# VHH binders against a5wdp0, part 17

Target 1, 213 residues: a5wdp0
Amino acid sequence: MNKHNKSADALSLYLVTDSALCADKGLIETVLAAIDGGVTLVQLRDKHASDEALYTTACELKEAIAGRVPLVINDKVQIAHKAKLDGAHIGQGDLSVKQARNILGHDAWLGLSINTLAQLQQTHHHHLDLLDYVGLGPVFATATKQDHAEPIGLEGLSTLSKASVLPTVAIGGINHANARQVYQTGCHGIAVVSAICAADDPKQAAELLIAQR
Below, E stands for the ipSAE of ESMFold2; O stands for the ipSAE of OpenDDE; V2 stands for 0.75 times the mean of E and O plus 0.25 times the DockQ between their complexes.

## First folded at step 15 (VHH)

Design f1 (framework vhh_vobarilizumab_d1; at its last look DockQ between E and O 0.50; V2 from the best seeds 0.52)
Fold by ESMFold2, look of step 15:
Structure f1 (fold): chain B 213 residues (1-213), chain A 122 residues (1-122)
Amino acid sequence: as target 1 above (213 residues)
Amino acid sequence: EVQLVESGGGLVQPGGSLRLSCAASGFTFKEYRMAWYRQAPGKGRELVAGIYRGGYTSYADSVKGRFTISRDNAKNTLYLQMNSLRPEDTAVYYCTAVDYDEWEGRTYEDYWGQGTLVTVSS
């Protein structure tokens, strides 16, 4: 059932949206320009939007993208199903992987966030056939005033990426200044938010990022 | 309106235990990273423990093995179980909520409760 043709190359430049950061030029316009610049997959994310607003946005974005790249949603698996998106990405402690796959169906993209080797090993042991990729991170973060947890760093990313039997996308704090180093760890792609969403020219920002692969 | 209301503080002897609670309202509790901070007399605020929306926890070195942070997303409540209390744990304990963005690797918003006093003496 899980034998389907999904390429790890779709992870090459993975855009995660932020409606507030896109407010100046508009979410849809930003995403389309970014796809023109080399974005290979789009994740709709707005954790503060109502489900109704998020569903409306999902439908608009799906129509605008028109199948040029996969469109997934963060966490809201039922919205992915209802809007017939290409899939979803979930985190630790959200819906179980099995529940998410059951809602999405056999063909949809499903990704899972991984922070530790133990989580990766558990995923390989229990969920391997249910997932299409893993997100590894956070790779970078500034020390927050409230957070003693450290990011996994480039070394942690390299270790997890080499251990993973699933395609990998690097998550957390990735931008033009560090993207080359991230790709050099051997992950299949990078996920970015503000590096594209807040850019004056999202197309050019995407071009400059993918050129570092 | 965001509200964080701590409770469960009090006076305890060294070696004793307390359980702090923080009742949260005015935001989608399960989506936020939660933490406990404390401020001892004459000192700055320091992080005690944090818990991410996915359940990942962190602790200050001074409390590891003695304190346990947890959350009940159905009740919108954050907890801190404090065991083996020491006089140096005396402080006002604050509940905090942080809009943490794992994809960007950044915090965007902080909310703070009014605090609950814990005194460890005698």
Scores: ipSAE 0.454, ipTM 0.816, lowest interface PAE 1.7, mean pLDDT 88
Fold by OpenDDE, look of step 15:
Structure f1 (fold): chain B 213 residues (1-213), chain A 122 residues (1-122)
Amino acid sequence: as target 1 above (213 residues)
Amino acid sequence: EVQLVESGGGLVQPGGSLRLSCAASGFTFKEYRMAWYRQAPGKGRELVAGIYRGGYTSYADSVKGRFTISRDNAKNTLYLQMNSLRPEDTAVYYCTAVDYDEWEGRTYEDYWGQGTLVTVSS
């Protein structure tokens, strides 16, 4: 397997899959179209799928992508290892960074979601050598009174991006309307879900997003 | 049917301790973020403590060092250990479950219990 360069540029347009949104066109078809449009990294995510189903999908997707861009999986580090994916992304409260790294090995991509400056600082002190990038967010959030994860906004994103020693990808509510502003904060990339997965033309959607960089 | 049932509330003297429990059913407990909120008389509802799926915790400044949130996924139960209680901790405490998508920045589902009253008074 060709080793992808773990550069900040690889985070430029980060696609997070949604099986439900991709159902009409097909997950694989959507991802491939998006890659043609400029997606630089793909994260397989399906919180409703069984581990077995997810593994199968991971293998199929890996084969389809054929090394064009890195393929990581959300949370399911063991599946990443088993399916020999390029890595995984973990959130706060998931497996520890150390545990994840131990499972994935030294060469795999490992990303961590960061929600606060305190978390970023902690990450720098304890896990700098174990991570390849951090996801910063949510930048934007749907108005909800019940969510204890408050959005950091563009200002917060700028602050965290500047403070980060690791490559950064912005997470949360990013789409064609706000991508330019997000890129302008200094973060290395943007992660999108519905902006591409729900688009009638995923390739064009991706092209329009990356053009805002 | 989704249910969150709080228990463990009651009257306690200042400096005392209580342990709240929230029994969850009707959804995949381990996949949800859980939290305790409280609402004092005449005040708005405020976050007390939150716990992520894997156990990461957060606390309001007012309860740091005194309260501990925890979860038992095998029992589908959320806990709040409250130590060194103060009169200002008097409130109805609510258990909540949140299906949050950090990538979309969206909460798809949120569930609330009916609450349990905690009264701290001498």
Scores: ipSAE 0.614, ipTM 0.933, lowest interface PAE 0.6, mean pLDDT 93
ESMFold2 (binder alone), look of step 15: mean pLDDT 81; pTM 0.812

Design f2 (framework vhh_7sr4_2; at its last look DockQ between E and O 0.62; V2 from the best seeds 0.60)
Fold by OpenDDE, look of step 15:
Structure f2 (fold): chain B 213 residues (1-213), chain A 122 residues (1-122)
Amino acid sequence: as target 1 above (213 residues)
Amino acid sequence: EVKLVESGGGLVQPGGSLRLSCAASGFTFREYRMGWYRQTPGKQRDLVADIYKGGYTKYGDSVKGRFTISRDNTKNTVYLQMNSLKPEDTAVYYCTAVDYDEWEGRTYEDYWGQGTQVTVSS
């Protein structure tokens, strides 16, 4: 049973954690401050942590958040289940949407990263009833050394957001400088990492972001 | 030390097949996007195939339906099965590992192998 309403507004300011960036202030402290600032959903992410460490952190973070906002985990659906988190977010090629849903149960949040219109269409066709939201991106990307996937940009985001029948959260390179433009595309929310995690004042950072909505 | 070591290249007749392997070490393989690029002298390096951390695959248009990229995280190896090879596929093939953060839209690290020659000729 999920006590949080799975509304588009819940995606308004989506915080994705980064342990390294949060190290000085503390992960939990940063998250709580961010929630005070207006974060509406938290995703625990740590690609360097062991599953055991991640589970421990998940439990601690869950306890600290105390139900104020949904807590989901990136990729690690089993940990979400074990730690009784509110849900998970998976990427393309990860555990299948169906498998993830089976693990999490019908009440849990399940998000999927979408990178292309084709993926969105496929998602609508096969997984519409299994997902609660989609992450659209990357919207922005830093310069890469080689031929990497091109970011979808604001125009692409607008296209995908309009095409989506699921609530949408914009992903990739979003910060205080571009948040307003992202919100203006019609996307329901923005996901941020360093904009909050690396901020001297995570609460203020969050306030400034959500104010752009 | 990060290492990407390609193998499996060589000379093959048109219509033939090759399977490239790239053995990786020195980084957390499962967290990286792995890929194959190819390059001919005087031309830019082009994407052949990518396989994302989760297993999603992307192919260059010219190799779709003929090439298959796969990865084995237990062996820290990425593979490229090349079928129905054409003379136009002749190039040096490079293995790449990319630490890409989709949430930040940032590549933190990218590594390349030294390349393996693939020659398709009668």
Scores: ipSAE 0.644, ipTM 0.930, lowest interface PAE 0.6, mean pLDDT 93
Fold by ESMFold2, look of step 15:
Structure f2 (fold): chain B 213 residues (1-213), chain A 122 residues (1-122)
Amino acid sequence: as target 1 above (213 residues)
Amino acid sequence: EVKLVESGGGLVQPGGSLRLSCAASGFTFREYRMGWYRQTPGKQRDLVADIYKGGYTKYGDSVKGRFTISRDNTKNTVYLQMNSLKPEDTAVYYCTAVDYDEWEGRTYEDYWGQGTQVTVSS
């Protein structure tokens, strides 16, 4: 599928795209600048795009990145396969880890979102050999007054990260103000969206984030 | 147009059971955190249960162990199985849908149904 070494170091600074946040500078320009600044892995995400539009974007982004870092897609495992991306990231849901691995093949990156210790234990018991990493979160969350959901926080992240036998990337609400604390929990990397996608200077934003590692 | 339609409410004896359903339309159901809240007259709405995109659940303290939330992404439906009902469970029960972005750690929008009455009385 691809030739990238599946090292935990690829999780160091994990960019998740948001096409709307990139509109002023352009998606490809933002991603390339971010890679120049120290992004180590890119996840293509646009949950509102049609599959055809997303496939076209995946192909264009893959060409632009030109193998400098792994390119994965959020949820759309079939698109990752068809566009020959480096892999996918999936959540807890209807598409099983086994189904995703069958579609992607042996060599592709496959990550799974984990919110609780119980989910991590289930992953270790049933899917350990099928995954390359887990995403732990949400570490922080911006909530409305009516949203009582509690993020896992730095303590929850530290607990999950230390319990995981797979490489870990921290997910949720991570930005320049908190990235150092997140890295200090011992996770292998951080995932960001607006901290880079909405930045006036995506390269500098990436530089400032990775410097906190 | 986003629409949440609750059903299954009614009158039940203490110790009885009810199953609430919430049929959803107008959004990509599998991407949303779904939930149930309840409200008695003159009080704030209280969390009954949440179910996340991936199936993880959270419950209010007073219903934990008695109620079970579940979802069926193929039918765009959320369920609340309510067992061992008590008079204090009497309330209007609202289905909720929350546009949640796990990667950004951000809630964008909340939607609420019209509510369905549950009454627990002898």
Scores: ipSAE 0.536, ipTM 0.843, lowest interface PAE 1.4, mean pLDDT 89
ESMFold2 (binder alone), look of step 15: mean pLDDT 83; pTM 0.823

Design f3 (framework vhh_vobarilizumab_d1; at its last look DockQ between E and O 0.42; V2 from the best seeds 0.00; counts 0 for: grease 24.6 > 24.2)
Fold by OpenDDE, look of step 15:
Structure f3 (fold): chain B 213 residues (1-213), chain A 122 residues (1-122)
Amino acid sequence: as target 1 above (213 residues)
Amino acid sequence: EVQLVESGGGLVQPGGSLRLSCAASGFTFSEYRMAWYRQAPGKGRELVAGITRGGYTSYADSVKGRFTISRDNAKNTLYLQMNSLRPEDTAVYYCTAVDYDFWEGRTYEDYWGQGTLVTVSS
């Protein structure tokens, strides 16, 4: 496995896959095009796929990417380990940071979603040496129920980004219309889904996003 | 077809206990955040407890220390253990599954059960 530099720049344009959105063009084709366009990190995510299907996809995608950019998986740390992916991203409460790190090993990428300043502080105190980056968000969101994390907005993102000791990637509702503003907060990167996955030209979509940095 | 079927409700005296169950089908249970809501007569629905895919739990202040939410992914079942019940806990309790996309910042679907009535009375 090629070791990638775990720099903040690696988070510049963070693609999160959506199999449904990518279905017409193909997941692999979309990802590769996006990488050609400037994507710097890819996260495999599929909320509806079985673990077996996800593992298969992970292996195929890994081979296709061929070490050009890091490939991580959302939540499924065991699949990351089994498929020898570059790492994983976990949410609050999905799996403990320590457990995830133990499964992945010390060299793998491990990201954690952060929704509040309190969570960030807690992370700094307890998990600083175990994480490689934090996802901050959601930055933008539609109406959410009380049990969902409230959108932090650009102001919240700026606050969290400045407070973070770890590299930061902005998460939630980011697209071509707001990417520039997100970058301007000081966040190291943006994570996007439909902005690239649903684009007619994923390469161009990626180019247009990264150009806003 | 997505289904959430609550059970376990009933009449109980103050200080008593009940265990609610929610049987889920028609979707990938393990991939959803689950929660219990309740609606008392004449009041709006309120969050009682939530649990993430990995089992991280959260509670309303009014039920902390008394209620425990848990899930069994193998059985596609959500539970709510309710101890030290109080008259103010009287409500219809609803199981819900939320398909929230954190990365897109949007909810695609929210599924609700029919509810189960919990009555706490002397």
Scores: ipSAE 0.496, ipTM 0.874, lowest interface PAE 0.7, mean pLDDT 93
Fold by ESMFold2, look of step 15:
Structure f3 (fold): chain B 213 residues (1-213), chain A 122 residues (1-122)
Amino acid sequence: as target 1 above (213 residues)
Amino acid sequence: EVQLVESGGGLVQPGGSLRLSCAASGFTFSEYRMAWYRQAPGKGRELVAGITRGGYTSYADSVKGRFTISRDNAKNTLYLQMNSLRPEDTAVYYCTAVDYDFWEGRTYEDYWGQGTLVTVSS
């Protein structure tokens, strides 16, 4: 891929995988069914896999998707490079944006998680030319006592979306019950995990979610 | 094998200070949200302070302004600086690691240390 052909529409329905949630149907079957149902971008994420296992899965998933939608990986930028994935998404505590872009090359997708207006402003000032999108969140969260980082809510999402120069995907706690409200804030897309990965019918789940756009 | 080992507890007078440490191993420390809990004898565990992957901190109202949580990802170590200690702070303090799923907005798993005793008494 190249920057001239990257479209914010790829963020419309952004599937993040979870191998445990996909276990009964299989990861690849779930992802392909979800793409058939309207998923526009897939992020490979497996919190418990070794790098070796992640690389193997990345290669298998890339071949199965066969270029139908972009495939990015969570955090593991070197694996994205090695497996020739379409890109990566990184958080504030991960590799620097410059390091990630250097590894990925000019054409790959690169996204960054944003929680606050201050982070968005820093991104605009220092990294604008290096990123393709930002992930805004968490919009909803059932916070534990251990993690008092407050969800930004629909109001916070709307504020950050309007302030962002880059395309936006909403992250955190998004499902069938709230997806329409999330889209209505003006973000370019929504990211989901269990709403598709744990669904009895991932294709139908994706269809129902994208229909709310 | 996940291990969290607390240290730095002890006896201190009211108004005093103490610094707790938690050495972590068996998981990718930098990927986890970390927290301190405490439990007085015969009572339930309560959250004291938390710190996210990105360093955002939060505190129970009872300790806000007196306690400071921090982490050193290079040393896989979590800290709690406890100032202006009160008798009510007497408890076993536990280090915990929380598998918080940012993308799902949910907590899936907790790991717990063995605890370190803090006694605030004259």
Scores: ipSAE 0.441, ipTM 0.831, lowest interface PAE 1.8, mean pLDDT 88
ESMFold2 (binder alone), look of step 15: mean pLDDT 82; pTM 0.824

Design f4 (framework vhh_vobarilizumab_d1; at its last look DockQ between E and O 0.63; V2 from the best seeds 0.00; counts 0 for: pae E 2.5 > 2)
Fold by OpenDDE, look of step 15:
Structure f4 (fold): chain B 213 residues (1-213), chain A 122 residues (1-122)
Amino acid sequence: as target 1 above (213 residues)
Amino acid sequence: EVQLVESGGGLVQPGGSLRLSCAASGFTFREYRMAWYRQAPGKGRELVAGIYKGGYTSYADSVKGRFTISRDNAKNTLYLQMNSLRPEDTAVYYCTAVDYDHWEGRTYEDYWGQGTLVTVSS
């Protein structure tokens, strides 16, 4: 397997898959089109799928991507290991960073979602050598409950991005309407879901997003 | 049908303890963030504690060090251990389940129980 360079540029356009949104066109077809459009990293996400189904999909997707861009999986670190994916992304409350790193090995991509400055600081103190990037967000929120982190907004994103010693990808509610502003904060990349997955032309959607960088 | 059923509320003296339970059914419990809210008479509903699917917890400042939220995914049950109760903790406590997508910044589903009354009085 070709080892991808763990650079900040790899986060430029981060695609997070949604099986439901991709169902009409096909997950693999959507992802490949998006990669053709400029996606630089793909995260497989399907919280409704069984682990078995997710593993199967992971293998198929890996094969289809054929090393063009890194493929990581959301939360399911064991599946990443088993399917020999390039890495995983974990959120707060998932496996510990240390546990995840132990499972994935030294060379795998490992990302962590960060919602607050305090979390970022904690990450710097305890996990700096174990992570490859952090997801900062949610930047925007369309509908949230009080028990969830407040959207950090562009200002918050700017603050966190500047404070981060790790490469950063913006998370949460990012689309064609706000991508430019997000890039302008200094964040290395943007993570998108529906902006590409629900697009009639995923390739064009990706092109339009990355052009805003 | 989605159901959240709170239990364990009651009358307790200041300094006392209660343990609330929330029995969940009708959805994939382990995939949801769970939380306890409370509403005191004449006040708005406020967050008490939250717990992610992986066990990360958060607390309101007013209950830090006194309350502990936990979950048992095998039993589809959410708990709130309340120690050192104070009169100001008197409220109806609600269990909630939230399907939140951080990547889209969107809540797709949220469910609420009917609540259980906790009264702290001497």
Scores: ipSAE 0.541, ipTM 0.895, lowest interface PAE 0.6, mean pLDDT 92
Fold by ESMFold2, look of step 15:
Structure f4 (fold): chain B 213 residues (1-213), chain A 122 residues (1-122)
Amino acid sequence: as target 1 above (213 residues)
Amino acid sequence: EVQLVESGGGLVQPGGSLRLSCAASGFTFREYRMAWYRQAPGKGRELVAGIYKGGYTSYADSVKGRFTISRDNAKNTLYLQMNSLRPEDTAVYYCTAVDYDHWEGRTYEDYWGQGTLVTVSS
């Protein structure tokens, strides 16, 4: 596995961590088992950790992964820089793509979440040279009686995937029950959280997911 | 205890403006999708505007271009700036907080305020 390999193949099975879901097995054990099972990229995410705790975890996880797959962080580009991670993934609105790239440098991975065709078109027009991939979604969402969730669905995903000139990873609500349909839209990869993080056997969970590609 | 407290409602003439605020406590505000809903007399609650953790906003068609949702994570406060108000905007406005995880596509928690009345009348 090569450090800083930015091919679309790195998006094939994209693990997003959740430290609470990994607590029984441990975050590092879960991630390493998942890599053995076919995960191709890891995003560190901990919804509730302080920046200092997140930095410590980033350093420990980087050492454990030892360059086998890229390690990126959710939102916290300064932590990615300080911990010398492989990159970051950012959303609309908080930090501009240009600011994130300036912090990370030219070689690091940088991904951006896209929800609409208009956002994709703006990204192509203004940021194409600054990004390595886009995350398309959320594809699925659990509906509630109080929630008017705005998932893009499989049709929306297919539309965005076909329109994108950047590599694509599908995000939002992806698991064993729907992964094959998601891959069939032509996106380059899928992002999962609980399908691996909460699995009894993270290696096997990853194997079963990548086999649907 | 989770609390959402709306303020800023009142009586206003057509074409006027109001700014609603929602003070939040008892949860990690920055991690929540926030929204404003409204309920007109005799009708169900309907979404007016939403704002995600990352700042992405959405609006009902009936308020686009007139209303602006915003949040201040340092003050744990959600806002709705309402301009060019119309009589059909008359409703009780509710602040809501949803712990929505877009990577999982799942809502974990859903909280509601008590509402603030907006009346648009000449």
Scores: ipSAE 0.362, ipTM 0.759, lowest interface PAE 2.5, mean pLDDT 88
ESMFold2 (binder alone), look of step 15: mean pLDDT 84; pTM 0.858

## First folded at step 17 (VHH; framework vhh_7sr4_2)

Design j1 (at its last look DockQ between E and O 0.54; V2 from the best seeds 0.56)
Fold by OpenDDE, look of step 17:
Structure j1 (fold): chain B 213 residues (1-213), chain A 122 residues (1-122)
Amino acid sequence: as target 1 above (213 residues)
Amino acid sequence: EVKLVESGGGLVQPGGSLRLSCAASGFTFREYRMGWYRQTPGKQRDLVADIYKGGYTKYGDSVKGRFTISRDNTKNTVYLQMNSLKPEDTAVYYCTAYDYDEWEGRTYEDYWGQGTQVTVSS
């Protein structure tokens, strides 16, 4: 299944898809353009899609990417297995890391979202040999009337990235305005959504982001 | 229409227990982070407990070890088990739902219940 080298560099520019944002240009077209622009890993995500629709999209996207970069799926580990994707990314409290690993197999990519130092420490103690990378965040958060989630900020990201023994990708509110600062924390990569998905030119958007590394 | 309806509040003696429930409707429950906040008159609303989409839980420091948040996606309900209650736990407790995207760092939607009074007094 997985024929990609599981290096930290593979996390350099991590694209998370948004079907709604990509609707005008097309999801596949947007992803391919972004890869041409320097995206190094793609995560298929669509919280509104049925599992059946997501599976179909996964298969089509996999075929289109044609092994150029790893393709993982958000949360839906069984779909990753069924569609023979390169792996999956799971959040805290989702399917256990061990269960996810068992489903995906030894060679597949498995990422875990980390929000706190305590979570990172726990991950190191229990799941170090089962994960390939961790997502650290949210680094930034959109201001809302009610503050529901406190972002870790650049300082928090620096702390977590330095503490991590696993490759790290920064998550949360990352775009062209803050990518350079995020890269400077020591984090191996950045994950972006709207910065590429909503761009008029996804290729150029990706180029501009990776250039900040 | 989105609706969050709290229940289970009331008067209890110190050391007692209550179990709050929040019944949700009008949105895709499983996709939302659920939480409990509490507020006293003249003070800010503070986080009591939060449960992620996947089930990870977070607690305010003052309630750790005493309160437990849980969710049942089949019933579209979030619960707060409150044990070893103290007078300082007296507040209006609010149920909330967050449509939070960790990759964008954005809350697209948030909803609140009307609140339920919890009074801890001898």
Scores: ipSAE 0.716, ipTM 0.942, lowest interface PAE 0.5, mean pLDDT 94
Fold by ESMFold2, look of step 17:
Structure j1 (fold): chain B 213 residues (1-213), chain A 122 residues (1-122)
Amino acid sequence: as target 1 above (213 residues)
Amino acid sequence: EVKLVESGGGLVQPGGSLRLSCAASGFTFREYRMGWYRQTPGKQRDLVADIYKGGYTKYGDSVKGRFTISRDNTKNTVYLQMNSLKPEDTAVYYCTAYDYDEWEGRTYEDYWGQGTQVTVSS
């Protein structure tokens, strides 16, 4: 992909890594197989790794992917810059969108998590020219009394997708059982974790997911 | 092993203030949601306050405007500043940590401290 051309098609099947879920097959092997199966963008995420370990992994993963798809990192904008990744994804309450863009530069991918219509409207009013896409979710979630972010569901996803001026990727609890319904809301892509990372055959898992588009 | 150790509880007069602390270890503190719950004997635990890794906060209705949750990622500590205390605030206060994964849409584990007693009476 051309680093200066950021297409919404790159969101079609968005793999988010989890090193623990990939441990049996290995992170690199899982990601490469998933790309062979139709993954269009990879987000490096390891919520338990030190920054030093995460930087090392980012460099190794970048080399292994070899530019076949964009590689972004979750939250760690400075690591994305230092490792020369293709960009980053940030959440509410992380670095400000302006700060993240300043660190990453003009050409890098930058995405933002959106949970509510109010957040989407604020994004449109204040950050529109600074972002390449928004992540909408969580679409599905296991409810607990400790879960302070309620899922938006398919109806909420459809509402946000239709309202968004930016390209959209659906986030949260997406798997083979629900991916078709998620695509049918009109979002540009789906983000998955365990549906690929924990699969016996990551290539086949990716093939089956993208086929639902 | 995950450990959450509360401190700062005690006896205080109505209208007074206390600051609770919770020292955390055994996990990557800055990546977790931290929180406080409270429990009166015979009742279930109720949310007092919650703070996300990015600083977003939520409060129970009865404490909003009076209590402030905060965190210090360099000390692996979460705090609860309690002002304008009322007898109804008397409870055991528990520190909590949540390993929530919004990308997977799942909470994997929740951790709880042993609690610290707060008593508002004079």
Scores: ipSAE 0.427, ipTM 0.796, lowest interface PAE 1.9, mean pLDDT 88
ESMFold2 (binder alone), look of step 17: mean pLDDT 80; pTM 0.804

